# VHH binders against Uncharacterized protein MJ1128, part 1

Every score and structure here is a prediction.

Target 1, 280 residues: Uncharacterized protein MJ1128, of Methanocaldococcus jannaschii (q58528)
Amino acid sequence: SQPLYSENPVIQYFKNPKPFTVENVNMPVTYYGTICGKYIGYQITPHNVNEEARKCFYKYFKLKDKNPKEAERYLKRGLFLTEYLISQADKETAEVDEKNITFIVWRYNFEFPLYNLSKGWRGALCQAGCLKTLYLAYEATGDERYLNYANLAINAFKVPVEKGGLLKIRIYKNKSYYWFPEYASENPPYVLNGFITATLWIGDFGNKTGNADALYLYKEGLKSIKTFLPMYDAGDWSYYDALGHRCNKHYEHLHRLQMLWLYNKTGDEIYLKYYKKWRE
Below, numbering starts at 1 at the first letter of every chain, in headers, positions and changes, except where a header shows other numbers; antibody chains are not in Kabat numbers.
F, E and O stand for the ipSAE by ESMFold2-Fast, ESMFold2 and OpenDDE, each averaged over both directions (binder to target, target to binder). V2 = 0.75 x the mean of E and O + 0.25 x the DockQ between their complexes.
Where letters were taken out, [cut] stands.
The coordinates of atoms that the task and the answers printed are left out; those that the model quotes come from them. Centres of patches stay.

## First folded at step 1 (VHH)

Design a1 (framework vhh_8k46_1)
Fold by ESMFold2-Fast, scan of step 1:
Structure a1 (fold): chain B 280 residues (1-280), chain A 128 residues (1-128)
Amino acid sequence: as target 1 above (280 residues)
Amino acid sequence: AVQLQASGGGFVQPGGSLRLSCAASGFTFSSYAMGWFRQAPGKEREFVSAISGSGGSTYYADSVKGRFTISRDNSKNTVYLQMNSLRAEDTATYYCARGGSPEELYWYLSESGYFDYWGQGTQVTVSS
């Protein structure tokens, strides 16, 4: 027996700014319905939860000086969702370069057959979103526990996919390049947008905290973006992945925005050229 | 290319039954949630029912609970909507749609975003 969309505590939370219990969000479920003619469909996943938590923290920071009462409500919601993410994290240890690295990852409890992913798969975009959520919780509270979890989340990008992490080495002209796969597997599809977002969010974390590993991962990620970018050029359009799938309008818009973000971060004109080349 | 072919509509008296079918092609059917939506004249499209890729989870609009049953046959790449105890208010064009799989998200909170492919529709008219 499943709750109705209008009666579901998670759906009610997104519509009513009140917290809910951890029991109401501990299993990925999909609820469907319409509200005022708008379709409502949610899957309760680490990705969707981290996105909502980040939105709550952004509202908190925006409102904290202008409307403290409403800001506190968003803070409580963001923290509740952040604690849910912590409860869903898998803590693992892997040996990399003769050192034991302890890290946390978030796994999906359903398969993704488009890229041949079995249940339990993980991805760099979800990982980077959870990293950012943990850092925002730290920024909002000053609680070092959130920063400690954020450091465990960054460690996953140092661990090869084959050892349970989110680092994939991509070979080009007999040289090795770092990649953080949005859909992690031994042979990932090399989706461009998720890799760019993960790289930029890793860099933001490194710049804000001084974390040397994050700064190094960011540097390697930028090198990979520049090296492989021409492979995603379809003329006046872009490819979504390395398998030749063309972007829809939504992802084409995202790639164009990402070119501007990369230009702003690096000053490298190559990104501005792709922004202008790829059409709206 | 993804194609969805809805069929099984027609005329039926109040209290009667109809079974709608949606034949899918061009994708791995068992990997996607499927949904049924309807649109009555002069109204916006509304959700009716959805089923997970495995068939293990089903969802219904309050207006059709206990009367409609969604099912799928993954060996035939077909999703069905069994409509019982039909009412005049059920008169609409019924659309089959392919649901999303988890990906980078701008779409989960919108009809168009979560359901990325739509069939042509099949007309159901409940009248005496």
Scores: ipSAE 0.000, ipTM 0.122, lowest interface PAE 13.5, mean pLDDT 78

Design a10 (framework vhh_8ghr_2)
Fold by ESMFold2-Fast, scan of step 1:
Structure a10 (fold): chain B 280 residues (1-280), chain A 129 residues (1-129)
Amino acid sequence: as target 1 above (280 residues)
Amino acid sequence: EVQLVESGGGLVQPGGSLRLSCAASGFTFDDYYAIGWVRRAPGKGEELVARIYSSGGYTSYADSVKGRFTISADISKNTAYLQMNSLRVEDTAVYYCARESDEDLYEFLYGSSYGMDVWGQGTLVTVSS
């Protein structure tokens, strides 16, 4: 498999092995191996669970009319994994600008030494994936409970990292910009791809539901992407994070496709410029 | 009308080759669409076998077809192709050409076919002796 970036440990996805089950259901597993001298090993994470659940819902929607029996199997699995995510969510309340905001977040049950993250860390990419999974469960079932959880998941992006949420203010030229860190901490590495994906999925949720907070977060996220994009330019290549790590080929490919996605959504020539500049 | 029209399917012996074509009308590949080939066989799930981001030429393949299938696009002809070599009995399926919407690009990159919003009628490929 491809390394996370060329000089750092890899994250590998293993298809559901029999030994990792919840209520006799095979769970998706990610292999982290050893990171900075610490053995992390095999993990069931909210990230790989939401990814598998989303794939199940997509298969369900596609097969529903053509192969109802197979579609039902995917629906059952997707809903089981969604209920697992709900059971793993931490429901918290934080005071932001003298207002109480109730939200849910998903925490990882292992440390991530590469970015000095203690057990219980959270991230915007995982959070946005769980948000999308909840919305897909709502579309599949019509069950408003899933939409209600999705609205609580959006609230996490309104709460500062320092107060348990996923909002980080990033300063540039004496102006404040929103950031949603893939690896949340007091001083996050500002990983680009996860922030772009989280911003776009927040926007999709806002457009589909009319959620005013999601739409506002999306607009702020787009401003930040445009503002900080030049800082990720390594010439004919891109940086993975703000710490100077160059992308491997996998993440370089993702960044290039994300530039075309952003160009399509915004019409802003800056994204087309970076797509053309960042060669494969 | 927005349409995708497939051609090139047929009967072929194991080890043989076929080239599938997908002609687009009502939109252009210059619109930054990804084009994919999805197959469906009786008793099997749906499988995204190949994808090309037509504006950038980037390609991806399912593990089952890597090294055997090649996807390409001719932007001037607004046509995508799937060159299928070293065909196996297991490749027998109806092959669909599909367009990805930009909103679902991330999902498509991670193997989801939900992002495909325009589908062709399908073309049958039968691999038998």
Scores: ipSAE 0.000, ipTM 0.180, lowest interface PAE 11.5, mean pLDDT 81

Design a11 (framework vhh_7xy4_2)
Fold by ESMFold2-Fast, scan of step 1:
Structure a11 (fold): chain B 280 residues (1-280), chain A 128 residues (1-128)
Amino acid sequence: as target 1 above (280 residues)
Amino acid sequence: QLQLVESGGGLVQPGGSLRLSCAASGFTFSSYAMAWVRQPHGKGLEYIATISSSGSTIYYSDSVKGRFTISRDNAKNTLYLQMNSLKPEDTAMYYCARDSGSLEEYFYELYGSSEDYKGQGTQVTVSS
C-alpha cells in the first residue's frame, strides 16, 4: 500500500500551505461573465473548490474497495483541494456575549452585483461545504488537524454577520430565530435551500463529533426552517428566497429532496406535506 | 424514463482523434452535472471528466488533461467528449453518466446509494 502522505515535494504543500501553489493543477473554475455591467469573468471560488473536494471524497469512499488505485487518485485530489481551502481561510476573532470567539471563514475575492455584495463577501452554504470537506478529510485520513479546522469553521455560525460571521437573527411574530444566510449581508435575501443544507450539515457534524455548539446551532436552525417554511410556499411550487423569486426546476427538485431529508431526520409530517404539495 | 445514448466510438490509430456524443432524455438535462466515465476490459471504472449543469465548472482526470475536452449543449440535451492524441491506454468502453453533483449527499441519504444513471456505452479502441 502507499502512505496517504508522500514525501514528494508536491505533497509538502499539504503540511505547509504558505506559500501554497496551484501550478500544474486543474482547479475548478466558474465563468460568471458580466453581471450588472461588471465583468467578473473566471473565478476559483471556495464554494466550487469545496464541492469538487467533497465529490472526490465521496468517490474515494465509494471506490476504495472496488478500485483502490482510482480511489487513491480521488483521495489525493480531495486532500489537495482541502489544503487549498485551509490556505484561503481567514482566521478572525470576534466578541460575542462578552466572550472572544476565534473562527475561520471563507471570503469571495470578487464583487457579486446581483445581491449588491462587495468583494470579501461570505455565505453559509459555502461555509458549511468547507466544514463538510474538512470533516470528510478527517474521516478519510484520521488526521485531527482537519477536525481542529472544522471546529473553527463551526464557530463562524455563532458570530453575527455584522461581526464577520454567519449568524443572522430573523424576527417573526415578536420572536427571534437563527438564520445562516447563503449570501451574507445586513439584509440578506433569506435563500431557503442554502440555509437548509447548512443546517443539516452542521447537524451531521455535531452528531458525528459530539460538538455541543454544532448540535445547538442545528436545533435552532431546525426551529427556523419549520417556522419560515410556509413563507416559501407558492402553491404547487416553492420560492427560492424571501423576495418572491420562484425556483427554477433544478432548485424545485432540490427543495423536494430537502423536504424528504428533513422528514427523515425529524419525523415531522410538515416536511412530507410540502414534499407532496410542491411538484417538479 | 431517463435515457442516455452514447455514440462516436470506434477503431482509431494512435495519435488520432474521436468525438463522443451523449443524447439525454427523460430528465431536465440543464439541471444536472454530467460525466464521462471509462472502463478498460477487465479493469475498474475511471472518471474522465465532469461538467457542471451550466458548463462553467469542469474537472479532468490526470490521464487525459490537455488531450480531452468535455462540453455540453443544453439546448440540444447533448454531452460531448473531444478526444485528441489518443493512446492505446485510452482503449475502453466509454459511458455518459448523470452526475448527482450537489445532490449526491441527498441521494445517498434517501436511497443509500449516490450512484446515478449511466448509458450503455460506446467502445473506443486505439490500435494499429
Scores: ipSAE 0.007, ipTM 0.258, lowest interface PAE 9.1, mean pLDDT 82

Design a12 (framework vhh_7xy4_2)
Fold by ESMFold2-Fast, scan of step 1:
Structure a12 (fold): chain B 280 residues (1-280), chain A 127 residues (1-127)
Amino acid sequence: as target 1 above (280 residues)
Amino acid sequence: QLQLVESGGGLVQPGGSLRLSCAASGFTFSDYYMAWVRQPHGKGLEYIATISGSGDSTYYSDSVKGRFTISRDNAKNTLYLQMNSLKPEDTAMYYCAAGTPEELFYWLYTEGSFDYKGQGTQVTVSS
């Protein structure tokens, strides 16, 4: 009778997990336990792997001048996890507007019952995290191969969900808007926080590389954030998704910080307005 | 080479007060949003307060609103947290963090990098 994930439905805390190993390297694992009566258990996910790889690269960049030996350990781990992500990626080609687009995408190998997602589901937050990880590997090494994979990863955001990608068109007042769903399906829940993060990381990639597709996706994503933002306004609080679920305190904090993030990136006063309006 | 050094923690009785300080170096302090976050033993990071580079905007979590005050002295490169009416549930390691809202978001909610925070200062509230 308790609501599933009553406090924080997507934050996974891993206490004393038995580590999985690949080539004698401990892998990050997430414990999902039981979701809506279905046992999911322990999983290695592309999301937790890209998070761990990004942590390693950030440690490397911060320590490289202060502690080169420790920095090298983080670099090696980050690169191993990045190569693991590359090995797990699905490479596909889809026809969009009479053109063939080749992309890579990461699929989860378990179902997610909270949003009625079958095994093989994908998400924009995970995809953008993998994109960021590939770009960080490129920054750390200068290896153009990582940039080439990053360009394939960005292409997934150009491909409709219905064709295996991560682009969903959301209609408002007879106009079409881009969306990148954190939980991709034909009728996604339109989770706000993951869309904001994915949009901003796509923008960072476009700004750093000059990738025209990434810059276009970023501009379209920003239009969508601004257009749909009022629909996430519950007064002095915010909604987590388009299904009317109110944020818990953790996601309210996240949305407020994301408003400052958007204000910092765009200078648009609408974001500062929501930052001030939404309490904790 | 961002450096953050927290101080001012300690043991205090419920209802007491403490003032935390964070000495910043290795970056242009006045250009950065600064935050206080805490981590109770064995639990996740909890956002406490943020202050803009100029100090003209502040943000507080509901759990500390009205009890804690964030401030900064840009001439001294120092961030402060005045903690009043302390409760046992305020017991945690307290960290200051430097970064834009984007960097702070990534660090706090994706646990991307701990390099945005210092070594921390322990606050223990007990009778």
Scores: ipSAE 0.014, ipTM 0.372, lowest interface PAE 8.1, mean pLDDT 83

Design a13 (framework vhh_8k46_1)
Fold by ESMFold2-Fast, scan of step 1:
Structure a13 (fold): chain B 280 residues (1-280), chain A 124 residues (1-124)
Amino acid sequence: as target 1 above (280 residues)
Amino acid sequence: AVQLQASGGGFVQPGGSLRLSCAASGFTFSSYDMGWFRQAPGKEREFVSAISGSGDSTYYADSVKGRFTISRDNSKNTVYLQMNSLRAEDTATYYCARDLSEYELFYYGEFDYWGQGTQVTVSS
């Protein structure tokens, strides 16, 4: 048996790992260090767990026919991490437009000072990653239980941030637009890349399953991307968020790829225009 | 709307050859990896082959390596599957698909827009 980390760092779990036992399992950990004078340290988050689970499922699909024994190891790890995510999800019910919506959502067990987020914050990119993980678990196993949880995860995008969900209404020229904030709050920074990824993954889920809510959220998300895209144009470069922060090279490359994906999905020349305009 | 039109299937005897084509429209073809999948009656869909958007990287299922060749012509928005030394076990409906993967590696669950499919029957 080996410790997770030889330097004995203080590791904060996403939530209490009970009823799950994580002894003898190498959990994915992100080092946040000190942010705005506050020590965040080493964290196990729903985002890094879903990312590792998705990578395991992708390896399983790649290897299942040519190396079944190795594929089985990735499947077991992916399923373990998926079950961990399910155990750590908050199941909540909110009243929206005089209807009760039951959903699951993943909350971070630490504050995020960069955007003034208190412990218990949530985000659309993490939520969409968990949705994708649940769908991949369904594809790998045929187990309808994973699809049922995925449907509950979609419902979080129908619930306002103020009521515990991941829907933010963004106003432009006296019209209302849907937004799914990567860092959810009453006044989120409106990060572009996380919103585009969440919108595309919601759409992929809707197209694969026929889920009407996912298809509607996708349609509204695309409308918002097109409407607000010019606000992220810094000339030959792009803005990371609506606060005027310019992208680093990594996020600039991601934005350019996202323009190609959006052009592919919609056929709308506006996305090809920004792909060509934004350099490197 | 995205459209994929698979064609070129038919009847062939064991040891014969067929060339499948997939004509794509409604998206920037060169920006996407393309793949071929097949499904025989009573079996799950299986991966056959994939090609990167540039055409520089190709991937093959072990069952078809050395017999099938995937290629693309980005000027014609078309991906091809050259099938040589065909066996009875290759009998299936063949589907072309567009990859949404942000990863360098091809993964089954990342394909969408599967196209109409084309039937290949290998029989004496």
Scores: ipSAE 0.000, ipTM 0.147, lowest interface PAE 12.2, mean pLDDT 82

Design a14 (framework vhh_enristomig)
Fold by ESMFold2-Fast, scan of step 1:
Structure a14 (fold): chain B 280 residues (1-280), chain A 123 residues (1-123)
Amino acid sequence: as target 1 above (280 residues)
Amino acid sequence: EVQLLESGGGEVQPGGSLRLSCAASGFTFSDYYISWYRQAPGKQREWVSTIYSGGSTNYAESVKGRFTISRDNAKNTLYLQMSSLRAEDTAVYYCARSPEEYWLELYSDFDYWGQGTLVTVKP
């Protein structure tokens, strides 16, 4: 049937397709409709682009020796989407602790009224997904350019949100803790699942490449997860964010799986305790 | 408990061959794709090769045509056959487990690593 990409300018990801193409390649598009009274509509986002690129790379790796022609189609699409992400990245420099840090970040080109986010907002989950996409492009091609961009993407997690990055310091009992907010702002909602995923993917990148900054950020992220975990505990279930919203069944299942992975990764009994506790 | 144990490292002359093994336990080996990584003295860790659950393989450009990755699902063992070894292949070699595509996209991606096995290529 239909190719993953074609020179057909019609998008096939929803029932009423719109002609969203870049250089005759169909782009992943998300329909946001109306959020809190504001029409957001159809958007190409760095989050959905990195998700589609990652899926393409995983398909390429799986098929390359069994179906080389199909694998090559996935590789071509994944690389096109990765180059699109690179073209959309904002390269910035910020002063942190008297040092200049150069980094890249991906910004959403629309407002997100649910969390009072203005056009140009960014998030740790999207950033970590773009990081993983760049690393997968490096793994697929051996091209050091992708690894170089991945290193710049890691640097964003070292830069405070107020300076354009994705680091938020949380204070608890007179101590400072790192956080990587899924929805970055001066007062973020502290969504748990996105922070855990970003921390784990930063750690994966650090372990695969030996990047010292990624390994340090991973260590600090784990410390924060352990410290703030009790805040998300409601007995037999968990909170989605620090604003008191309850997880639906999908996110409750995700939190339980994340606890099991953290236990398997660290050996820390606290995670096994929460995995067993969050039954509902 | 997930465990990966590498073996088979040693000293060889340039142009020589070595076969590395990675014994896996604590998980269903056939459900995962498994990779080899290496770290040379004073350098960053680098990816070497992956074998997917379906048997497909992928290689870093620097080792393509010289190294062969394979697996024995009945023995829960991963192999790396290295030939035409060069001085720049000198490194500690690590085995790492990653989940299949489906789980990586829906859930957090993570790897378990072994202790490593040293390969030294010297005349």
Scores: ipSAE 0.014, ipTM 0.366, lowest interface PAE 7.4, mean pLDDT 82

Design a15 (framework vhh_7ocj_1)
Fold by ESMFold2-Fast, scan of step 1:
Formats: sequence, structure tokens, C-alpha cells
Structure a15 (fold): chain B 280 residues (1-280), chain A 123 residues (1-123)
Amino acid sequence: as target 1 above (280 residues)
Amino acid sequence: QVQLVESGGGLVQAGGSLRLSCAASGFTFSSYAMGWYRQAPGKQRELVAAIGTAGDTRYGDFVKGRFTISRGNAKNTVYLQMNSLSVEDTAVYYCAKDSLEDFYYLTGYFDYWGQGTQVTVSS
């Protein structure tokens, strides 16, 4: 096999469980370098791990009928990375509207100075990616354990940021709107692309599983996207966040694709309008 | 028309160094993450290194501390500096461009590939 992963830690974990380890595994690593004068360096993040795992599962599904032996390699790597994510998840309980909600959430083990985030920060894009990874592991294996973890992951979107979750209420014209911040804090930058992706992936999970909470969160998220979309309009260009940062060409292309995805999903002409308007 | 042209490969002794270059055209280079993959005979392609639009990087575990990826947006070129080469680094090295579907922190789903450049490390 190619040196992107090792089967040994996974085999040992399931045959004779020990504390999870990555000693002999090629993990995805991101180099952050120095941000706002602080050296962050090389990091293994739950975002990069879920991203790699999802790619492995997509390869598995595409190859399973045409090349079963190669497909099995991707499945094993995807499952190893999924078990790593489970091992890194924090299981918490929060009181919301006089009810206790148990959820799992992934925290970054380094600070992110750009948005004044201390070690232990979390984000909706990473959370939604982990949710999708767990669901893909369930689809690939039929193992209900992955679906059970996915249900705990969705619960994080029901819990306010102030209570350890990923729900932020955004006020507009004396009305309350749901937001799932890519960089969670008491005053998040309200990054548009990460919120759209998280909302769509929550919706996909709800539609595939029938999870009522996910479907409700999806409807609230769509309402928020439509309501706040004009605030990201810079004419023939879009803003990256609510702080007025202009998209580079990379994120402008992403926003345009997201408008097409939203139009395709909802049939709402407002998204086609912005797709045509944001021609850059 | 997206085009990626690799160069800089060749024969080198173990412990030596090589610098690979990838000249890109047909797209807005500064707007896309770029990567290097390799494939040894009889093996599947594996990610060696990737670099995002902001200069953030990702490396395969087997090359950390030895290889450095960088980009020159003015030249539409991505580079791979390979130091302390070993026989296990022998492979065809491919340049790749990230896809439109996956723009978050070097998702690594690359949809365009160059023709490759051979790197052979002798003992």
C-alpha cells in the first residue's frame, strides 16, 4: 500500500483496545506558520482530518464496484481517520431552555490570533465536516455507532456558542436568526461561505436520516442565508465576512457555486440573481 | 485550457537535493491551491505537499522537515525543494491544481494534473 496510512493502529485498536495513537500513521498536517506575530506552525486539525476522511470515503464509493481491492484501502484509511476524530471529540452536556442536551464537539488545540480565538476554539464548518464524515462512515459500513455519533454531532448546532455549542443568534430588524459560525466566539465575523456549507451539510444529513432537529436547523439556516445575503453584496462582487473583507477570486468562485447549489436546492430566484450579479 | 508543466527532475545521489518547478497556465493561478503528488512504480499516487492561496502548507508525513513547497504568483509557478533525498523518494512527481468544489484549507481534491517529472535517487 501507498504510505498515506498504516493499518496497524486500527487493527490493534479493534482487536485489543488501547488509547488511540497516530505514531505510525501519515496524518494530514497544515502549516499555519506565524499569524499576527504568534508561531502556530504545523497542526493536525479536526477540519483537515475530516476532509481527508471524506475524500477517502468518496474514493471508496466510486471504486467499490470497479476496483474492490483499491476501494478497501480507501475505506480502511477513512475509517482510521474517523476513529481518530471520535477519539478527539469532546462530549458535553448543556442546559438549553430547561432541557439537557448532550453533544460532541471538536476543539482546535492551538489559538487562532486572526480572530482572537484562544486554544479550544471550535467552528461550524469543521463540525459539519465531522458530521458528514461520521455519516459517510455509517453509509460505508452500516455500523450504527457512527450514526449515533453523528446524532450527537448535530446536537452541537442546537447549543449556543456561549454554552459550548455552535448556535449563534443574529438579530436583524428586531427578529432572531440562526447562524452557525465558522469561527465561533461571542462576536464572530459571520463568514458567509462556511455558514452556507454547514447549513447545506446539516440539511443533507437531515434529508438522508430523517433527523427532525437537523431538518429544523436546515430550515432556520436557509432563512438566515436569504435574510443576510444582501449584506454580503458589494455590487458585482461579494464580501467574505460581515466585517467588510472583499473576497479574493478563489472565494468569489466559491460564493457563486454556493448560489447555484442554493438555487438548485430551493428553487428560489434570489440565488440565481446573485449568481448572475457576482460575475467575478 | 488548464496546463501544468513540471521540470527539474533527474538523477541524484542519496543525501542530495533537487528543486522541482511547475509552470501553470489557463487559469488564475493566485486563486487556487496547488500541490505535488508522486507515484513510484507499481504504487498509487500520494500527496507529497500542497500550498494554499495564502501560503499555508500541508506535507505528507514521509517528507516533513526535508521538503518545502512554495509558490510564485508573479511567475504562475509552484516549487518543491527536496532535501536529504533517499531511495524511497524515487518516483514520478506530478503537479496538481485544486478543484472548484473544495476550497477550504487545502481540501486536496485536485482535478488537473501535469505530465510528471521523474526523480531517481541512487544509493
Scores: ipSAE 0.000, ipTM 0.126, lowest interface PAE 14.9, mean pLDDT 81

Design a16 (framework vhh_8ghr_2)
Fold by ESMFold2-Fast, scan of step 1:
Formats: C-alpha cells, structure tokens, sequence
Structure a16 (fold): chain B 280 residues (1-280), chain A 124 residues (1-124)
C-alpha cells in the first residue's frame, strides 16, 4: 500500500550528443535507453527540441549587441527548431463547460512504460517549454505568428487530460485543485518539479503578455502548489512524486531552488520555510 | 559587497510621472546580459516591467506599460533608470531592480541580488 522510497529519481533523461538530421540540420536527441525491459533508445522529442531552442534564444539575446554575427547563428537555429516544433504540434478543439477551446499540444511518438503511457502521451513540462520557446521566438523577431501559437499552447492547460489537454483536477478534502501533470494520464504520478516549472512558466507568459487565461491558470497552480506541498515533505528532504519516491541530490537541489523561486514570486513565507528545511 | 539600491519612488497623482534609479555596487552591469525592473503589488505576484541589455541598450517592456515607461542605463555610472509617465492607479507597487542573464531572470529568478525596492503609490 505504501510505495517504496528511493534516493534515485523515478526517471532520468540523458542528453546525448548523437545527432539526427531534419532537412540536413543536426537535431538534439535524448537517450532513454531501456525502460522496464523495452528499448526506447535515442529520440528526438518536443522536450529536447524546446530545450535546445530556448538555449539558442538565450545565447542570441546575450550576444545580440556584443557579437551580432554569432548571435545571428543562434537566432537562425532557434527559429529552425521553433518551426520544427510548430510542424509537430497537434491542433485540436475540445468542448469544455459548453465552450469550444482550440489548442495545440505536443505528443511523444513513443511509449513510456514506466508510467504505462502509450505512444502519443503528452506532458505539462514539455508543453510549458514549447510555450516558452514560442514566446522567445516572438521576443526575438516581433512576429505575432509565434505569439498566436503561444496563445494556442496556453489553451491546452484549460482542457482536461481526458479531452486531450493538460488540466487534471486533484481532489483534497472535498475541494478541487488544478494540476498540470508532467506525465499526463487519468491517474498521473503528480511529479512536483514539473508542475512547479509549468506553473511558473505559465505565470511568466501571463505577466509578459497580459493573457488573462494564463494569469488565472497561474493563480490556480500556485493555490495547488501551496495546498499539496506538505505531501512532498520527507522531513529534511523532499519526495519526487506522490508515489513516495525520494529525490536524488539533483532533484532535491531543484526543489530547493523552486522553493526560492516561489518565495521570490509570491512573497509567501511557506516557500522560504521549505527552502530552509530541506537540506543541501 | 554586492548591492542594488533603488530610489525615486513616492506618492503621485494619476497622470503624473516618476523616475526610478537603480545604483549597483560590487559588480558591473557589463558582467550580465541585462538589468530589469520587477514590480510587486498587494494581492498580485511579480511582474517583469522592463529590461535593458547591459551591452547595447536593447529594451523590452510588459504590454501593461508599453508607450508609458522607458528604461535606460548609464553604464559608466553603473546605474539603470525607469522613466514612468502617464501613471495609473494600477501601477501602484513596490519596484525592484534585478540583474541577470535572460535564462537567469526566467529560470533562476531571485537567486541573484534584488534591491530592497522602492514604493510607488498612484492615488488621487
């Protein structure tokens, strides 16, 4: 009934420099190796593509005035990867509360046996990363097409997982709370770090654009983080997910930093308390 | 000792103007990708209002303040400014100066030094 605790994270993603090409351009890849007896191997994923695109845009912004020629190389690559993400997006429409919501979502083209996810699964961390990438492309170019896609990406967080989106309602003491699952399913593992990152990046998008839906989702996400945070407290350490798996040192460091981010963004002393309580 | 010191806040009527200053010591602006202004109002979270690159003066603004606020920097004095025109009641907040790389401000927000803030109250 009680899950076994582990100091290792349930999932480890290894960035591998082994290239694959799309239109003769080297693509980033993630090495998944073997998961629960199934060889997944090397994959181009929307997650690793958005991560590389974001890094390219950050280099562009950093170098824009210091080294315009090198900055242009990073801009070109970041835009290529962003257009690749757009080409891979699934555009869907779902009925939610008697309204039609059109959104885009990114689906993984392989199964994930660890959480019993069939091919086509989606996740809030990847979705938020793609949202952030689209917004950075908009910042870099002024092209409102990227902002329009970003608005469609935010809409996925308004749509229930059961209807193809990334909203999961989590019940506590007969009250409903929003959750954005890193691994979306009817019964997700409720991974904390991915939910915090998605919530913060949704909030950043709302603050930068004035998007009312993003600001509302951010407010609901913060309410959920505060409500469920005690369930992730293992004393002087934290749990990775709601299944009772303890963080390794890498994810523990991330959780501590996320508490500091939450404190800085909200001013809520509860986050500073957990930052101080959880050891380095 | 690393410090960011904000000044220039105060009480102003709607439609008025204020200029905020951020004086940095213990580091140089050229060591970072940009300097920004963040505000926090009662009942609201943080909002990144404006940012300026430390290397050349590239600027960007939140949609809520575009056309009304102007960010600038005097690199020789290691000081950044926020000129606020056509102030509205909803601009009432504590304004903070922050330093960082683009990735730092978005992913490591608040790990680098923020100032103590300067209060701007827009009230009739």
Amino acid sequence: as target 1 above (280 residues)
Amino acid sequence: EVQLVESGGGLVQPGGSLRLSCAASGFTFSDYSYIGWVRRAPGKGEELVARISSSGGSTSYADSVKGRFTISADISKNTAYLQMNSLRVEDTAVYYCARGDYSELFEWYGLDYWGQGTLVTVSS
Scores: ipSAE 0.007, ipTM 0.251, lowest interface PAE 8.9, mean pLDDT 82

Design a17 (framework vhh_8pnl_2)
Fold by ESMFold2-Fast, scan of step 1:
Structure a17 (fold): chain B 280 residues (1-280), chain A 126 residues (1-126)
Amino acid sequence: as target 1 above (280 residues)
Amino acid sequence: QGQLVESGGGLVQPGGSLRLSCADAGFTFSSYAMAWYRQAPGKERELVARITSGGSTNYADFVKGRFTISRDNAKSTLYLQMNSLKPEDTAMYYCAAGSTEELIQYYWDSGAFDYWGQGTRVTVSA
């Protein structure tokens, strides 16, 4: 409800809006316009904020020895946006396999009609971006508080979508496979690019921290990518989701880069094969 | 087109040293950022060290102070000097070359490598 251009620095955000004071901060905003006949308009989302924070941390690491004064400006902005993400996180507890798991998730304050999502929806790509942002804040500061929040963010990937988390079990030939849906619901569209990115970023976190849950989730995610990859093959092109939508040129380029990243991480020739098969 | 060929692996006792080499065969070596990765038995590949075309280096925490990455552009060769070797360093070591220098410098922004070698085996055992 608070206009982005307002002189009042107290802003209400997201599904569970919390007042957060901003002193002359230019917040990232995305224009969604009208989706399936519904006006969504201008939104500040956890996805926009984590993207901007990550860019700030990357600039900080690049500049810290070459231009310390400019690097400090990026560090301050990245940390401010990270604290904003923490302030907007929903802390929840779910029972999974006779164990209570406490986790944090980020929810969107608008519906997404394209996939029939109600206000409060969440997604694996946004979640993984927030996880990476928290880890980068830890890397930049040495403050273990950020690492503690990152561990809570990882826990969301252990909790079924039906219980408030981001784990979806996908069945193929009578076998169960892990999935982390970019658009979480009981029947998600199984978007490929967001799942690959979430899996790789979970893996990076596990490898850097030794978090056993993250390493296990990464292993299961890679198994799922390899198993379902042929279902996204449209010949010399790729499908965006499991509903048969073909990629536009932007997402086709992303899928090809993701095949190279998977090959880089795993050494598995299947990814290099799909990179070469899918045209530019 | 291009191929990377690793050499210098072998069996060594704990505390020993090895020097790995990676020679290119048919691409413009001096234009590429280069990296060493390793894969231990039953584990995924992990970054060990990287070096930009300009010579800036980055190391994984588990090898800092023990390993040194370097390049010789005149000989089109990448090196990894490994000192104070430990049993946990036992792995297949891979050379990689990538054209996207900026992304390769930042681990958390996964870079794509265009070329890979077949690997060279390092075993640290008594």
Scores: ipSAE 0.000, ipTM 0.164, lowest interface PAE 12.3, mean pLDDT 80

